# VH-VL binders against E3 SUMO-protein ligase pli1 (pli1), part 13

Target 1, 154 residues: E3 SUMO-protein ligase pli1 (pli1), of Schizosaccharomyces pombe (o94451r108to261)
Amino acid sequence: YSRPFAPVVHSRIRFRKSPFYDILEQFNAPFVVPACVGTRNTISFSFHVTPPALSKLLNDPKQYRVYLFSTPSETIGFGNCLMEFPTPQMELRINNQVAHANYRRLKGKPGTTNPADITDLVSKYAGPPGNNVVIYYMNSTKSYSVVVCFVKVY
Key: E = the ipSAE of ESMFold2; O = the ipSAE of ESMFold2 at other seeds; V2 = 0.75 times the mean of E and O plus 0.25 times the DockQ between their complexes.

## First folded at step 7 (VH-VL; framework fv_spartalizumab)

Design n2 (from h16 with heavy chain Y102E; at its last look DockQ between E and O 0.93; V2 from the best seeds 0.00; counts 0 for: pae O 3.5 > 2)
Fold by ESMFold2 at other seeds, look of step 7:
Structure n2 (fold): chain C 154 residues (1-154), chain A 121 residues (1-121), chain B 113 residues (1-113)
Amino acid sequence: as target 1 above (154 residues)
Amino acid sequence: EVQLVQSGAEVKKPGESLRISCKGSGYTFTSYYMHWVRQATGQGLEWMGNINPSGGSTNFDEKFKNRVTITADKSTSTAYMELSSLRSEDTAVYYCARELYEDSYGTFDYWGQGTTVTVSS
Amino acid sequence: EIVLTQSPATLSLSPGERATLSCKSSQSVLYSYNNKNYLTWYQQKPGQAPRLLIYWASTRESGVPSRFSGSGSGTDFTFTISSLEAEDAATYYCQQYYSYPYTFGQGTKVEIK
């Protein structure tokens, strides 16, 4: 018999361990940011902070943070994914507010890019309507997968 | 390897205060929330509150908020629960319990052996 | 606060029989956005601390025998021991961790005849 081809869908991204934080929970299935050569593109998706994570955020907001991660889509099934944004020419908005992060990576030094700390922009209420993510970008030569995670920082 | 060892049984009179210790070993003490749960004889379990040992932040059940204090000493990897203005209905076994670190945090994977406290005249 | 009601209060069964325990929650403990139920099952033997068996209503903790299982969603949950063994004599508690204060059911005592 012949089964239809279906791509492997990974529900979780396994990033390389960092000495600066631990990833405790992933809030969304990896969202694809398509390649976009020679033009501009906009993508959006939503995520929801879970009730136990919200409790920790409210109690210890300097220790518990919400980070947005990105990695090339082709790498998400293999583990030890490196943090990398689609392009330095991007703008990230969370709930209609601009996030301030360093999107630039150092060429020749993979894994030197930090995830975006979006904690101060996320809703401090578990439930609807959740949090909206909008990425404006241009000239990304690869497809990227994006997740928002709950982290503990050191 | 992971162990939570509590202080010994106590007999108290109404109006006194109780202080129970819980020493954690075999893991990084400051990484895990510590919870306190009690159980009166022949009764169910009752959550009292918790602490984040790294920063000292706490949460309590409203039933106990004026009587319970939860603290942690990072240097000795020991959490403490104090219950003041004791009543006979505070007679129970008191447990400390460690919270899971990731994903299903709020669930307790290791428990102390329990501390039996009797409050009577 | 979220009240958990367990039934029956006591089950008395023979080895090899199937034990079925109920836990009903006064409010939903399902977070629909991740499809997780924030409900845990513990086993407590006389004179011992509780032991974690099941979290997220149906996920077995590492090292827990496969005869223990959990099911249900929202407000209605079931815990099952598929083939009862003598060592399973204990009281079983459900716990919610959806919101503070965390709460427990009153327990179901499983006795071996």
Scores: ipSAE 0.567, ipTM 0.841, lowest interface PAE 2.2, mean pLDDT 90
Fold by ESMFold2, look of step 7:
Structure n2 (fold): chain C 154 residues (1-154), chain A 121 residues (1-121), chain B 113 residues (1-113)
Amino acid sequence: as target 1 above (154 residues)
Amino acid sequence: EVQLVQSGAEVKKPGESLRISCKGSGYTFTSYYMHWVRQATGQGLEWMGNINPSGGSTNFDEKFKNRVTITADKSTSTAYMELSSLRSEDTAVYYCARELYEDSYGTFDYWGQGTTVTVSS
Amino acid sequence: EIVLTQSPATLSLSPGERATLSCKSSQSVLYSYNNKNYLTWYQQKPGQAPRLLIYWASTRESGVPSRFSGSGSGTDFTFTISSLEAEDAATYYCQQYYSYPYTFGQGTKVEIK
């Protein structure tokens, strides 16, 4: 047997539906935050708000928001992914500003973590340089995949 | 199941105002931008403007900004377009069109049947 | 304002022939960071409202026959009907949705001989 092997690449993450928002668009391919035990790690990536999304964001900022989502990397191909941050001991920066979000989840209650609302830190331009995401973290026992999405809030 | 139903044809004189309704059904009216597009006889399509029915925010093509008003009534799931100071060149079929909800929003997946408006003396 | 120019104005062909329509924009509608072109193609038959066929320049809307396709990037776009059928007689419009005001091309009328 000698068929070529091509691993499945997942460009989108399907999160479990929420009664509080709809995900309208994903701005970046899932970015991996590797497991990290007993030391610190830093990851960074960028995303760009699309021109149609920017128009809605600027015109109706109470209704349209930009959320950062995270889920264990091993789950991204199966749908109904639950929101979970790598560790409560992390710092998220958007464009060099600290995002103040609740990274904690309730013990034994998957899906109790809210995505981070980063709207007020996002660049209001569709062109360069875009938006820089930096995560400083330690003691993440799993690998996580991170996406930034455009959402409509109810 | 999604349906956009517009008010009937109108005949107007120059200087009058036009008001066209567009009732949306079969979907959550406040979730989708509603657009207005017109087409003069034998001419192409011309975008006029839109509304977010949830909050009432609007955008207009600059050529209409002094004459066009776009509104929405959430309780009746109806959008309205008003065009004032009508001229003969405003003779056209007027369409309402629903914007896609996700990913490729800015394109129009459902259109009203059109409202024929004739402006003549 | 982004101006879209379509050509030819009219295309008269027999059933089974390939129809090729052009849409050129005055400014790029490609967003380089996601590689999407914010260009849509509609079909309008006489007496009817337009019908969405293709968005993102090349993505067919659900339920659109595979004989319809779109290609191109930036400022130059092509719409193709690979094997023309009698019911394809219509006017075809391109639309940009990169920025307000949204604009349409002036249309290409496809006639069946």
Scores: ipSAE 0.561, ipTM 0.840, lowest interface PAE 2.2, mean pLDDT 90
ESMFold2 (binder alone), look of step 7: mean pLDDT 92; pTM 0.943
ESMFold2, look of step 8: ipSAE 0.552; ipTM 0.836
ESMFold2 (binder alone), look of step 8: mean pLDDT 92; pTM 0.944
ESMFold2 at other seeds, look of step 8: ipSAE 0.431; ipTM 0.812

Design n3 (from h16 with heavy chain D103S S104G; at its last look DockQ between E and O 0.67; V2 from the best seeds 0.00; counts 0 for: pae O 7.7 > 2, grease 19.7 > 18.9)
Fold by ESMFold2, look of step 7:
Structure n3 (fold): chain C 154 residues (1-154), chain A 121 residues (1-121), chain B 113 residues (1-113)
Amino acid sequence: as target 1 above (154 residues)
Amino acid sequence: EVQLVQSGAEVKKPGESLRISCKGSGYTFTSYYMHWVRQATGQGLEWMGNINPSGGSTNFDEKFKNRVTITADKSTSTAYMELSSLRSEDTAVYYCARELYYSGYGTFDYWGQGTTVTVSS
Amino acid sequence: EIVLTQSPATLSLSPGERATLSCKSSQSVLYSYNNKNYLTWYQQKPGQAPRLLIYWASTRESGVPSRFSGSGSGTDFTFTISSLEAEDAATYYCQQYYSYPYTFGQGTKVEIK
């Protein structure tokens, strides 16, 4: 049946399955990075590593990681979402430290962009204010939704 | 069809050691933490420790840390728990338990049948 | 370590009655940043291993009948069987997985007359 009234709010993003990692837990509700053309914009949000995830990160740091994911906001209700950053003209900071990731996407090669491995920048494991994410960007023609996830890598 | 099968019951004397096996089947053994939990007669369940079978990393309750050894053999999909310097208060049923993978990790979705261990002075 | 105290110790009821079990934690098991309580309920029948019923205090595991439910937050938790069936005779345990060491309540035995 159709809902002619307000749509449901999505609490998680279901990314396409990857042979390189499993997403075990999403730490934050999807955060919107609005479209921004011809100007600069900044967004920020926070996330908290859960106590059970912390134990695995400390015990098995090669196997368990923290990844930042992004996908066009328009796609998050349909599942099988592809990893894509808002624009190559962006800077990601985690706890005020620059993350180094490849933000470039290839047109005609969807899903070739890797999520950002931010594990070594995650420094807040308990208590406030949590881990801070800041994205500085320009020239994103679409709105994007961003989540930070606990992953197991292969 | 996930199944955890433990070794059989044992009767021990104080000061001896015990070694219990737990064979996992019906799933990818190295993808899940394995935990050990014991239950004394008429008492509650007590978490002892765990292992990541992929890398061999372990965690223990401090009260057992110097007496317990937890290992895993990936080739046989079998986890082992050894408890040394047994005391009469170690009399219990010992369980292995598999941790949930994708959600609720830290909770146990499959358990072995239990191994009854009696330590009598 | 976090101590879980269950009450009552034994609950004797007839089929069709509502069972209400309490679990109280010595420390909060609520992770306020995701608003989840790291508390699990198990069922254990005589001679058997525990069976997972509920995690995150209120989330039913797949295949668990809807008559089983959990509620509560922080330090005070309730497990309910809305209409007791003969097969529900068992001991029920709460467990916290907020921090090591993981700990269990001492159990509530549910008997059916």
Scores: ipSAE 0.181, ipTM 0.723, lowest interface PAE 5.7, mean pLDDT 87
Fold by ESMFold2 at other seeds, look of step 7:
Structure n3 (fold): chain C 154 residues (1-154), chain A 121 residues (1-121), chain B 113 residues (1-113)
Amino acid sequence: as target 1 above (154 residues)
Amino acid sequence: EVQLVQSGAEVKKPGESLRISCKGSGYTFTSYYMHWVRQATGQGLEWMGNINPSGGSTNFDEKFKNRVTITADKSTSTAYMELSSLRSEDTAVYYCARELYYSGYGTFDYWGQGTTVTVSS
Amino acid sequence: EIVLTQSPATLSLSPGERATLSCKSSQSVLYSYNNKNYLTWYQQKPGQAPRLLIYWASTRESGVPSRFSGSGSGTDFTFTISSLEAEDAATYYCQQYYSYPYTFGQGTKVEIK
């Protein structure tokens, strides 16, 4: 019984295609948010917007955005990954500012969760230290993989 | 069926200006950056600048910034490049080129046929 | 401004031989955070516009024959034609798209004997 677990670290996550945006670039290797039951956990990582992407973000912010995606880690080897956050009670901070997004998933309706649009929290200047991501969470029964992507929105 | 069709060859004198058109067809014009690249006879390629036709924002190589203007007309799906204060060294073939959309953005998948410009006194 | 230097200037080889072209960048075009090299290879035949062959240093564009390949990272890049065909006679250019202004190498002319 079972789908094979994909034991290697994958460099990219292939999400199910959306009619509302195109994923143009992934800025980080998938970062694991471990399962955490009965306690609080905090994870942090950084990403950097590439110089070509930053140029487009600054020039055309209505069309080009930065989205944070999440999917169960067990699924990343199989493609058509669905957008899902670890828990609806998590807090996401980008560069120490709270991101406002809907983390709730609808029961029985996979793929109904939107990625977090973090564009207005991303650094407007190229250079170190880049952008810091912090996730505060508790009671995630699964491990999740998180990536930040450059997108074009329709 | 993507096509980029440029205006015809021009002969100019030093100090004059040129204006080259590039009409895009077979795709959604406003979805792709348009770039301008020139090539002097028997020489390499030189990037001049670009435009996002959707919002009209532009970028230029500093070498051309005071002489080059890039515009786009959404209603005719046409980009324009103007170069003022022409010199003999501006003698070249001028290309428009479309930027890739999904992968490798910043590279050019379709090019116009080129517009030969000769600047001589 | 990032300068790309290609070598050799001219390469004259027989059909079936392996062609190896070099492109060296004055600055790294590797963005270490996504591990991608922002380098492209074009083919240009006389009287024609350039043709896109390879982007991200090693990714072949759709419809490009498998005998064309790219490799390298950071500042040193190689373009290879594994078995030359007569139709491969052309000038080959590398281009960086890491930062504005975008720049091209001066070209390597490949001639078939």
Scores: ipSAE 0.023, ipTM 0.657, lowest interface PAE 7.7, mean pLDDT 86
ESMFold2 (binder alone), look of step 7: mean pLDDT 92; pTM 0.944

Design n4 (from h16 with light chain S99W; at its last look DockQ between E and O 0.89; V2 from the best seeds 0.00; counts 0 for: pae E 2.7 > 2, grease 22.1 > 18.9)
Fold by ESMFold2 at other seeds, look of step 7:
Structure n4 (fold): chain C 154 residues (1-154), chain A 121 residues (1-121), chain B 113 residues (1-113)
Amino acid sequence: as target 1 above (154 residues)
Amino acid sequence: EVQLVQSGAEVKKPGESLRISCKGSGYTFTSYYMHWVRQATGQGLEWMGNINPSGGSTNFDEKFKNRVTITADKSTSTAYMELSSLRSEDTAVYYCARELYYDSYGTFDYWGQGTTVTVSS
Amino acid sequence: EIVLTQSPATLSLSPGERATLSCKSSQSVLYSYNNKNYLTWYQQKPGQAPRLLIYWASTRESGVPSRFSGSGSGTDFTFTISSLEAEDAATYYCQQYYWYPYTFGQGTKVEIK
């Protein structure tokens, strides 16, 4: 055998810098949303806000936010990753509540898609049960990697 | 390059108040929480409280809540700590300390030089 | 409030010896969901402000010599200086940053014979 027994995984995604926010911490290992053509798919994962992040979030909720990011899985090893949702045909739920974001792909304008601000939907407690993320989607021609991050906005 | 410069030593009487300044330079002042920590002579470190200089929000150890005020002036990149109703037990070196911005925030990467405060009758 | 207890109070050793310092927390500072310990070690030399050495219990800050290391998890933490040098004479403090109020251990003074 010439191939590894396990895939190479990246623990962190390095997104291109934004003038509108700084990414302070990533809460979860990148979660893969597989390609899905011609059918519907549902995936879910969990994340937890860390105790120091929760303290800042509760203290200054207008300045500190929780954003959900997505980028094509094939790009995460190269840095300067661009924000892109798996498909415009998706619904994001956080703790059983619909999150609102613009999932639309802007042809010819890569990196103009905003991450989803999910702050108002996340648990304001660091202990169990944490936060549940559910993505309902169809017609994603690539695999995507999804992370939830703590951010400071301007 | 990053520096925190505090105001000079003070001698106080019981019942008076003190006000210590801490000027930050070499970094974006409003991006980092500023903390106040004191140390009585020959003793350990005691966290007093902090401030977010961007919005002015604060947290305090309950021990000090009724006596301590922490403020920040964004235009001069300076944080202030005031401690009222001084007692001899407040004799200490007072430090300001900058909290890390990324990942391991909650720890302190730069400290001021310390301000020695003596409270005696 | 999370209380940190350090031992020994004083440690007198010769240059080249290994120094081992303990910090015990009254409550776990391990966040099980990311497997990180919110525990920091500082060095303070006489007349100086503390210097950050180690965060997350075992991660060395940039520019800190490799002879300094940290280990442990949950409630029991160890700080080690693998081969003491004269400039390592100082008091060492642990700090937790899990929850407010942030708290420090009472310190371990390391002396060089």
Scores: ipSAE 0.630, ipTM 0.840, lowest interface PAE 1.8, mean pLDDT 89
Fold by ESMFold2, look of step 7:
Structure n4 (fold): chain C 154 residues (1-154), chain A 121 residues (1-121), chain B 113 residues (1-113)
Amino acid sequence: as target 1 above (154 residues)
Amino acid sequence: EVQLVQSGAEVKKPGESLRISCKGSGYTFTSYYMHWVRQATGQGLEWMGNINPSGGSTNFDEKFKNRVTITADKSTSTAYMELSSLRSEDTAVYYCARELYYDSYGTFDYWGQGTTVTVSS
Amino acid sequence: EIVLTQSPATLSLSPGERATLSCKSSQSVLYSYNNKNYLTWYQQKPGQAPRLLIYWASTRESGVPSRFSGSGSGTDFTFTISSLEAEDAATYYCQQYYWYPYTFGQGTKVEIK
């Protein structure tokens, strides 16, 4: 019996609409943060701010921000994805600088976690070397998909 | 329905100033960059500059930076372009254009009807 | 400043023929990190404002007929009308939005014989 379908590949994550910001552009293909129970893990990837986004970011940095989003990998095909970090036991670094975000979520209140505002840590140049993301984490019971997005804040 | 409605045609003399309005309706005015583009008779399109209506930040082509002023009035959802020290070469149709919000921002999805400006002695 | 050069200046064709328009950029408008070309095509009919047809060099705007297409990358771009209709008589402009100042090609006028 031949397999009739190619695997589903999700190039874009569609998050639930927020009253606090609009997602204007996704800078990277979703990067998988594997489950990691009872041990520690490190992942890294790169992203680049696009030239038109950089122009807006430089001219209006209070309104235009760069946010890092995360959601369980199993949910990315369904739309209305909820913002959730892999584990509260994590550290996010952007270009070797520690990002300051609240990684905890309130159990029973899904979708209350804010994405990480990494704007002040990203390179303000369109060319190389881009931006390096490193996540150190432990005790993530699920696989998560991570994207960096250009947003407009209300 | 998104609409951009510009002020009417004008006849000017060299050395005078021009002020064109562009009223946006059918969308959240402060969310979208507004651009100004002109077109001389029988010629191509020329980008002049833009404004972010929310904060008032602007960008201009260097050719115009000493003569052009772009402003916006949030309360009336109206953008304005002023061009000073007019010359006969400023004779053109002037357009306002709204920038796309998502993904491919920097392109223009809605345009005003154009304002014909003639600079003649 | 990124200069866009269009050719030919005028293209006269019969209904049903394929129209092929060129736009050449003085600098690459390809962002290699996302593999997108920051180039747009507009249609302008006499007495009207331009109409957005194609962005990212090859992506059709919503409501644009499938006979319109764009291709190319980097510095060399092509706009095609696969089967020309009478209503397609217009001037077509390319625009780059990679960096300020935004610039347009000088236009290609398509006439129907």
Scores: ipSAE 0.642, ipTM 0.848, lowest interface PAE 1.8, mean pLDDT 90
ESMFold2 (binder alone), look of step 7: mean pLDDT 92; pTM 0.941
ESMFold2, look of step 8: ipSAE 0.472; ipTM 0.806
ESMFold2 (binder alone), look of step 8: mean pLDDT 92; pTM 0.942
ESMFold2 at other seeds, look of step 8: ipSAE 0.596; ipTM 0.833

Design n5 (from h16 with heavy chain N50W; at its last look DockQ between E and O 0.55; V2 from the best seeds 0.00; counts 0 for: pae O 3.0 > 2, grease 19.2 > 18.9)
Fold by ESMFold2 at other seeds, look of step 7:
Structure n5 (fold): chain C 154 residues (1-154), chain A 121 residues (1-121), chain B 113 residues (1-113)
Amino acid sequence: as target 1 above (154 residues)
Amino acid sequence: EVQLVQSGAEVKKPGESLRISCKGSGYTFTSYYMHWVRQATGQGLEWMGWINPSGGSTNFDEKFKNRVTITADKSTSTAYMELSSLRSEDTAVYYCARELYYDSYGTFDYWGQGTTVTVSS
Amino acid sequence: EIVLTQSPATLSLSPGERATLSCKSSQSVLYSYNNKNYLTWYQQKPGQAPRLLIYWASTRESGVPSRFSGSGSGTDFTFTISSLEAEDAATYYCQQYYSYPYTFGQGTKVEIK
């Protein structure tokens, strides 16, 4: 007799190394953005900056940033993930403010999409209510996983 | 080989000032916060403060804030701690300690050998 | 300021015995949103600097023998040496890094009989 299957949960995403930043900490469990074809979808989640990360962020904001990453959910656990947004037809809001990011990738150049720098939109307080992320999107043919990370930039 | 090398032992009189150096090697000095922690003979450990060597920002325990100055010289990979208006209660071993780089920052993975400071007349 | 209280003050045991050390925090050092405890354990032998053993209450630092372990959450933490060796004679300190000022417990001295 077979054992009951438990859901597989990947609590951390490993991204390909970048010469422009180091990922120091992941603030949330990967949040799934479901595929959505031929219609519009809105999803939201929250994350909280940890007290030690907030201290570095407030004291040294040129070096320490908060980035939002995305990768196709299907690629997690199979090596280093590439940064890719679900669709160019999306809007990202952090605490009700529109984030400025380039959601499209360059044709023929995988991994050229930058994570979204959302530092200036995150709360300056570690506790409640945290930070609300809202993603409005259309025509994502795959499921994506989204994490918000603390990074050191160079 | 990460290494923190501190300046040598000192004997001081009350009212004098103390200056201890801590040279880091085997890592990128400006990437890690440097902390100072002291330990009186037969006593526990007492956190004093930190510096980010990259930009020079600092933070101190309020107990020391008016007496402690922490600086860093990026070109020599050396941090300095100065303690003024010394008292006999400042007799201790003084350590520099490197903060962890990833998510458990606030924990110290490498420590200097310690600098013994005696304050007596 | 967060006060850490360690017990016992001294623990005298024979080789091969299990050592159990307590660290109690005056305030929770658990960040509920990531479920991590900002609590560290150090070993200090006479005449030496402290050595990092465990961070996040239970994560062993690289190169630390598996006989050392940590557990607990919130305000109550335990450090264990599963089978005491002569080289483990030292003073052990807990440290919190949840908020400034960072603070240490007063230490537990482990002696080998």
Scores: ipSAE 0.478, ipTM 0.810, lowest interface PAE 3.0, mean pLDDT 89
Fold by ESMFold2, look of step 7:
Structure n5 (fold): chain C 154 residues (1-154), chain A 121 residues (1-121), chain B 113 residues (1-113)
Amino acid sequence: as target 1 above (154 residues)
Amino acid sequence: EVQLVQSGAEVKKPGESLRISCKGSGYTFTSYYMHWVRQATGQGLEWMGWINPSGGSTNFDEKFKNRVTITADKSTSTAYMELSSLRSEDTAVYYCARELYYDSYGTFDYWGQGTTVTVSS
Amino acid sequence: EIVLTQSPATLSLSPGERATLSCKSSQSVLYSYNNKNYLTWYQQKPGQAPRLLIYWASTRESGVPSRFSGSGSGTDFTFTISSLEAEDAATYYCQQYYSYPYTFGQGTKVEIK
């Protein structure tokens, strides 16, 4: 038996495999970012890095990172989910610090969007208060599900 | 078939140094942390440290930090543990162990056969 | 450093009996935010390396017989062999992976009468 790289449960998202990273662990249940057309919205949630993941993060930061992933909520039950942010008109903050990522999807090329590398914004402590995620956005035509994952990068 | 093969048994005197090899096969050597764990005769297990063979980063239990060196050779898929200034209490079986890759990392799914080391005058 | 204390030191039982082993941790190994216990059980037969049986306190590794189980939370953990078989004669160790340094219990030796 080959161990799956991520658990297969109704509360987990299986993303399409990438040659640039492996998803080792998901830190939160998928959080829904509702559709929001013609107006602005703000959504927030929390996640906690697990103690073994924190140990790798602190002791081996070249290869172990924390990524924020997003995919249309309608697709999360099917596997091979594509990385896609809700809208290019968004700002992501982790612990009240602005994250810098490319939110834009290339026209006609689904699955070309990179997850956000939020590693340097994540708390260096496993316990309280954890990590706060805030998403400010406009004009998301779909609902999206967001997870924060521990990854190994190549 | 994942396999970890260690170097053979050794007899040492106090003050000498020890170097044990652990050759991994049947998997991508650079993808997994390698740990070293020892077991004194008839006693429990004691974690010593780890190496990430990909970049060579290491971490050790504080009690070994001044005497232990852990290295890896990617070209031969072999990890090495060196222990200097040996004492009689270093008499033990030394194991290399592979860390699980996904979310239960920190536990060890494959172990070498062990290397028996005797330190006596 | 988290100290794991196992009891009893030795357990001598007949085939078919239930074996119950204890592991007590000096600090909690439960991460309350995901409700997982970072505790592993190994089996070690004489002259062999340890074998992984259970991780997260209660999750059985693939290929491990269902007569082996783990339970408990926080600081108190139990390992159970529901119906002992002759090949189960071994020493059983708990290990925490909540924080460095990783530590092991001193072991419980299970003997078959």
Scores: ipSAE 0.537, ipTM 0.828, lowest interface PAE 2.5, mean pLDDT 89
ESMFold2 (binder alone), look of step 7: mean pLDDT 92; pTM 0.945

